# Miniprotein binders against Protein EXORDIUM-like 6 (EXL6): the designs that were tried, part 13

Target 1, 305 residues: Protein EXORDIUM-like 6 (EXL6), of Arabidopsis thaliana (Mouse-ear cress) (q9m8t8)
Amino acid sequence: REPPSQIPNGTLDLSLLWYGQFTPTQKERVHDFIESLNFDAKEGLDPKVSAWWKVVESYQERFEVKDIYRQKKSNRTVAPRIKVKVVRSYVDEKMKYGKELTMGNGEKLVETAIGNMSKVVPVVLLSAQVRAHGVGFCDGTCQHNALAKIKGQKEPRRYIMVSNPEVECPGECAWPFHTADKGPRGMTYQPASGEVGADALVIQLATGLADLATNPDLTKSLFKSETTPYNDDVKKNHESSSMYIVDPATKCTRVFGSGAFPGFTGRIRVDPITGGAFNSHGINHLKFLIPSIWDPKTKSCWTPM

## First folded at step 18 (miniprotein)

Design h2
Fold by ESMFold2, fold request of step 19:
Structure h2 (fold): chain B 305 residues (1-305), chain A 100 residues (1-100)
Amino acid sequence: as target 1 above (305 residues)
Amino acid sequence: SPEERAELKLYQLREEIYFLELMIKYLEELVREAEELGDPELIKFAERILEFLEKLIKELEEALKELKKGDPEVEEAKEKLEELKKRIEELRKKLEELKE
């Protein structure tokens, strides 16, 4: 299983800013999840976090195999690969811009996470100490991927912001690890990491990464391919990004397995030793609960299980 | 090896059996609450859950039959699943009474 030398690829370089105080488990959980996106080893347990990431990659424009492997009569296509890498971590335990986050202070955090790096995606992680209602969190969501205006730059920059919701709004953003504030009285489970905040952060981060990585602009700015992406719709509509779907992981909020409905996660697994709920595996056989991804072909949520 | 794949399969089936057990416990409590309140929405919600569990347990039974006969760990898992199946059948009876 040698990696193809000519397959289009890219690296999604993340610059993490840890705003506020985080436990070692919370930091480890996030890093382990990110590393698990790249982990395809044969001895790994299914369902894999990396298989979930391959679904995200499949939403990018595709490339014909004949153009990559010199196969004269092949009509197969392949999606590009996106390696996810943490290139910098910044820790601000003193919370320079305060505990009450506003839109303006949020953009300052994004600037800090970027620093002088022109090619990174800043990821701002807000600790449980931070009140993030002012940026629209705890009103249906505790993450977003968005554009920020950066001083000295003509173009806005894409970023991900997530919060640990375990203090401010666990009933909105930490289900199924906490009872939901709204809707049916559903089953709750223990987090596989042992900490509600750690596993809730992974859900939020996974959602933001999937929503960001499915943005078609990433193909033009992220990938190092000299091969033109395959676009079956070129002849139909020159102005359309016909296969693009906005925020496909957000569209499947609270869907974790097949058969899900409000108040029910769908089909998942529970570790009999720890009691932890999960639907995927990462590095070192770690168990994660990650969101589903809207599939525009089936008009339903693709689920890890 | 075939032996290692069979052990892994059993391990993963036990994780699904445990999920099923937890859902059954939850549903037993939910049905008791629905009995006390007479709440049609709780009954409807419980019905959707129970239908899912009835389908899941059949899948798990089939998967377990494909494992090595006479293996003590496989037989233990079969015993557990039979216990859960009886609890699902009792839940179905209770829920049908409530819908009447």
Scores: ipSAE 0.844, ipTM 0.936, lowest interface PAE 0.5, mean pLDDT 84
Fold by OpenDDE base, fold request of step 19:
Structure h2 (fold): chain B 305 residues (1-305), chain A 100 residues (1-100)
Amino acid sequence: as target 1 above (305 residues)
Amino acid sequence: SPEERAELKLYQLREEIYFLELMIKYLEELVREAEELGDPELIKFAERILEFLEKLIKELEEALKELKKGDPEVEEAKEKLEELKKRIEELRKKLEELKE
């Protein structure tokens, strides 16, 4: 069967686990952000969160180009879209595994997030009250995109774990809404949502999602349909030489606009009414501050502004 | 409508102007601190920020020129930028003095 001329659109079905106590604003902000990823309203304000997500989607071109060359068809291939949907949301306010997480407990949280769903991407959100040092947070990062071995499953599952850094390490993970602990303090801004924890959480989530969605392993899982035998063998050899890097959002950490450098966000906007800093718009013109993404074509961080 | 688009553009420019204003205020404080501490790294950092702001203000000025002349809100924005431009010039002067 001739390989399809175009890679079909993929869907990321997210299963959210809210571990600890979250404010309504935090929950709403996360949901609004996720919904904003695929919100392509023509009448919307620029820059858009969806435009940022399109850059994430463009990483799939690395696979299409190979297929195009194989098929000798000069047809302009459009990068497949990645639809993101929350399919499950579970709240554990009691924190079954306690406030202090270990690596072992972290894995259990991932398992809990997966539940009985075989095709979901588990997203574990840790509240501000959770001490997440044991899982590697507050050591330069407050998000993980990683593989976990799940009991009863042969293949490891990719997951995202993010933490609200508001209490544990705001100086590491809540910049620019909090003064940075390392390097220049930089200018600090108000969060657009009004809550530092909410906007900081979104930055971490955005980073994790972008890194996840650009990961070659995920692409294989998203686009492997029973009908399209993706020859796995050809992809392994070419990934090492590809201009595409792993974790492109992490690569551009703390870069929020053009001209950014350590201690400076780059070009962003500030709402003169709320004082909230942002660089993109989501659903209902909601203002978000989201991280930049490494663009392999330009070899620079793509910024919304 | 074209008018609505212009209004939206002006609104967005105001958000950028406000960012610029906040950064200028920050930089003014930073330059004072740099002067007091005599920290060459801080001076360099301040200079780098200033260079960015100088570029930004020019872009914003050009963007405002594309909007309808005589609009009171546009004129107000232009006046604000002129004020900020003066502050940037003063910062440049101060930083040059600190480099000597």
Scores: ipSAE 0.855, ipTM 0.946, lowest interface PAE 0.4, mean pLDDT 90
Fold by ESMFold2, fold request of step 19:
Structure h2 (fold): chain B 305 residues (1-305), chain A 100 residues (1-100)
Amino acid sequence: as target 1 above (305 residues)
Amino acid sequence: SPEERAELKLYQLREEIYFLELMIKYLEELVREAEELGDPELIKFAERILEFLEKLIKELEEALKELKKGDPEVEEAKEKLEELKKRIEELRKKLEELKE
């Protein structure tokens, strides 16, 4: 009905694999957060999860790492719009590979989440009783963005793995909903969902999605051309900006609002009825605490509030 | 409408005022612990938090001035901020005693 948009659009299709046992609240919270990414209500419930996602979508353009967004007709740069959609949910409550997950068995879960779908991003969610080895959990974050080599495929597949940290390392990955285990402890708050694990999963998933979506390789494959690979040779085809930062949401671990420092979330809000801490709004008036995103121009974290 | 926008602003300001109140309660307990333990790192940590809260309460006061005078909910929020302001001033005094 309206003229075609000059802003490119793409779809990020997620295949969720729930490994281990999760409560209904944990599953609903993750799904509600994902749905909130593209919920652009006009009413004045700011800050919005969708506004945060727009910063993620426009990361390269906003911070002068923007050549991958160029239209073929001009030098103008247009930030992508990325619709995030769950296209499959698979549940393995019996934990086929046990509670202690090797790196190799983790990659088998990625293969299972992919199935025969060629255009999905697998997201493996690990329940609180699962321990994953070799992925770097409990060292700043409990999410992992990586490439997995898949049997019979020449190109590796990108995936996200997240852990519910409420048992293994809640003081590392569930703060501020749990007391910190090192450094300044700081104040703790109630999770808006009522479950530490549910809101910690959202923090970790949001971090992983933001780090994924700010990666130029993914954005280029969604919008420009399947035939021109990103940065085959930096000298020949593309030179990265000196300001490019890998994993800009992971760079801002434990920063949730302006003025943050170790042990202090920064400026956030607290619901006086539930005690739940949050910095954004999603669907159905739900309130979420989501991570910040590194801003290479200011050399500081961009915060939801 | 402008009145509906003002009500939403007040609603969200109440959530920030509650955050401020919780942080003041936390800081009051932290300062007591710092005094009991004699821990200079806790004192330094408390100082950084207090500096932030002193700035935040000024911003919240300014935001409330944009709202209609005579609204009983706005006046209640202003009274709450005056209470919190006194507690911040008491915390500043106590913290300066501990630094000496």
Scores: ipSAE 0.829, ipTM 0.929, lowest interface PAE 0.5, mean pLDDT 82
Fold by ESMFold2, look of step 18:
Structure h2 (fold): chain B 305 residues (1-305), chain A 100 residues (1-100)
Amino acid sequence: as target 1 above (305 residues)
Amino acid sequence: SPEERAELKLYQLREEIYFLELMIKYLEELVREAEELGDPELIKFAERILEFLEKLIKELEEALKELKKGDPEVEEAKEKLEELKKRIEELRKKLEELKE
């Protein structure tokens, strides 16, 4: 009998913690973006958010387990799909730890997002009301893909944290929807959602999700099991495995389209009716501006257009 | 249908033409700032943007030529692009003068 030509699909279960007050648009925008990652219908408009996500999924090709799933050397490798779902949401509108977070309180928010679920990726979203400098935002960093020590657990947990930058650092973390605070003062655009914070959160979340989903630690969690024969030892010594970089979306920060350079987004589109800038489409023909992903095959930033 | 595909192509071209128009407006302001300040870094930045816009407008011109001749909406888009082309040419002229 002949085994499948690809690794089984994986699932990335997200547990969201909404810390502070968010508008309905901000919440809907984040959920719509997440749902768009796996929306690949032919009738959907191009460029698609799902095409961007396929570049993220392609990082799974670095594990040579593909050979055990294919009997012929001439068959090309097909990357597995990673289905992204929101499985739980927590809301702390009253902000239990106040508006000025510390590293310790940041880790407590991650613990809250995990709750009693051992197999989720916690995603902490900080509202514009929050001063997040104390947890590392607004000093060269606009989103986190990081490890947190969890009380009562020996292994640290990987998490994503994003912060609506409308108030604290719009010039660093809301470009191109706000004038940049450093470098060339490039063209700015209107957010497709109508809210700077909503679309900035999408850029941050997209970056964090891409960096998380391409990280080897996540790969082990998603695919290393009795039914998925990964051999990490062989991969660590294989020179072609070094072609994949860590944090490939962060590598392409502020690149949104072909031809980008500092101060210039690259080629994007603007909706002449709404004035909103975008480079991709999701569910319900919604338009998103999402970051680029380092593509190890071309050794350059893959852009939606 | 073929009609629906042509309408979608025009719709997406108008989104790119509008992006081009906004970039031209931005570049016109940037060139005025570069002239006022005499800043060679702004001139170099404007040059890189203008080179991109010159390439993009050629692509959009070719894409419009492939659409139905005589369609009022296609002709309107062509007229808009011709207006933008003239503005790009004026920006090139101004920028070359500033580089001196």
Scores: ipSAE 0.838, ipTM 0.934, lowest interface PAE 0.4, mean pLDDT 84

Design h2
Fold by OpenDDE base, look of step 18:
Structure h2 (fold): chain B 305 residues (1-305), chain A 100 residues (1-100)
Amino acid sequence: as target 1 above (305 residues)
Amino acid sequence: SPEERAELKLYQLREEIYFLELMIKYLEELVREAEELGDPELIKFAERILEFLEKLIKELEEALKELKKGDPEVEEAKEKLEELKKRIEELRKKLEELKE
């Protein structure tokens, strides 16, 4: 069978577990953000969340698929798209494992998020009521993507876990909507959604998603089909290349616009009506503040603005 | 339409101008604090912010020049930038004095 002329688009099917109590705004904001990732409206306000996601998608082209495209005389390297969809949403308001999470309980949450679905990416969202120190949060970060060993599965599963930091560590993870605990306090802004927890949660989720989607392990899973020869040698070469970095969004933490430095977001916009800070637009012109992504070519953080 | 595009551009510029205004206000407070505390690190931080804002204001001025001349809303934005420019200049003077 002739290799498909186009690299098939990848799909990230997300299974969300809402652990704890979330406000409607928080839930809506997360859903709106996810939907904004693939919202490629030709018309509208710039910068766009989708443009940010295109940068994430470009990692696939640069590191894994380049050789597949070279074989086809088409000079147009079209980066494969990564479609992101929520396929499951489960809410545990009662917090089955309590509000104080241990690493062991964290793994159980991942298992819960996976359920019986073998191809989903579990996303565990922890509410503000949850104490997430036990799973490594509020120590410099409030999100991570990692591999979890799931009972009954031979291969570990990659997951995203994010925490709403508004109560537990707003100074660490809710900046710039809260004063920073370390370094210059910087200017603080209003969240575009009106809720610190909602916008902070989106920042964490965005970081986690970007880091996950740029991870070589995920790429292999997304684009490795029986029909698409995945050249493992190319992957090895790229992994060994000085250009590949792990967790490119985490690397650019607290960088939201050009000219950023510790204590300053960089160039962003503020809605004069709401006072909300943002650097990108999603669906229905919703305003988001999203993190920057490391660009290995320029060796700098790519910013929406 | 070209007119719609211009309107959208102006809208976005207003959002950036407002950002600029907020940052200037913040910087004014920061400079006062720096003066009171005599903290050299705070002064340096303020200077970095100031340099950024000076660059931003120039970019915004240039962007406004590309819009229709005589438009009342554009003119209002220009006037706002002029005001903010004066405030930035004053901050520059104050910071220079603090370094002496």
Scores: ipSAE 0.845, ipTM 0.941, lowest interface PAE 0.5, mean pLDDT 89
Fold by OpenDDE base, fold request of step 19:
Structure h2 (fold): chain B 305 residues (1-305), chain A 100 residues (1-100)
Amino acid sequence: as target 1 above (305 residues)
Amino acid sequence: SPEERAELKLYQLREEIYFLELMIKYLEELVREAEELGDPELIKFAERILEFLEKLIKELEEALKELKKGDPEVEEAKEKLEELKKRIEELRKKLEELKE
């Protein structure tokens, strides 16, 4: 079989665990945001969430074997796309493992999110009723992109866990929809959805997804096929391993637009009708505020605006 | 259509103008607080914001110049920017006074 002339597009299958009680707006905003990642409408308002995701996808260029990514016709390197899908959504309103999470219970949540699916990325969302200090929240971290040892599995699984940013360290995790607890007191904006907990949750989820999708270990797994010559020898060609940093969205935390500095979001837009702050558009012209991401090409935080 | 594009551009500019307006209002409050407290760090922070806003307003003014002259909605936006420009100038004056 002729080796595919192009690296096939990858798919990131998400399994969502909603642990506790969530509002309909929170659930809707998360789903809408995820769907917006691959929504490339020709016509629409700029900037787009999908443009932001393209920057995430561009990190795949680090694995570029010159010959595979070059479209013969345009001599342009085309990075493979990462399609993101929710393949499972499980709600545990009863909170089977209690409201006070321990490290052990945290692992069980990840296990629950995985279920019987071996190729999913578990995303654990914790409600406002959950106390997540036991799993390392409120120590400067608003989301976890980490590896968990899963019972019965040989290899650890990468997961995203997000606490409720409205109740768990809101001065850090719900900014700029909540007053910052550290540094200059910047302006507080209204969320586009009308719910601080929903829009702030999306910011944290976006950060986690970007960091996860740019992780070299995960991306290798996404594109590794028996037929795709994935040149593991990343070592040979680009000495500039320094350009592709780990957790590029975390690196650009609290940067939402150009000109950002501590206590200021940078250039963003505000809807005059709703008062909602945003810097990107998703499906159905929905307005989102999404984090910036480190661009290895420019060696700066890429901002939607 | 070119007309639809212009309308969309104006719509987006209005969203940016509103952002600018909100930030100016915030900065006015911040400058008052800085004056009352005599906090040099707040003054520096305010100045940094002001510098950003001064650049932004110029960009928005130039963007509006590219739109159809005589359009009532465009003219309204220009008028709004002129108002905001005056407020920025006043803020600059106030901050300079606080640095002395």
Scores: ipSAE 0.845, ipTM 0.942, lowest interface PAE 0.4, mean pLDDT 89

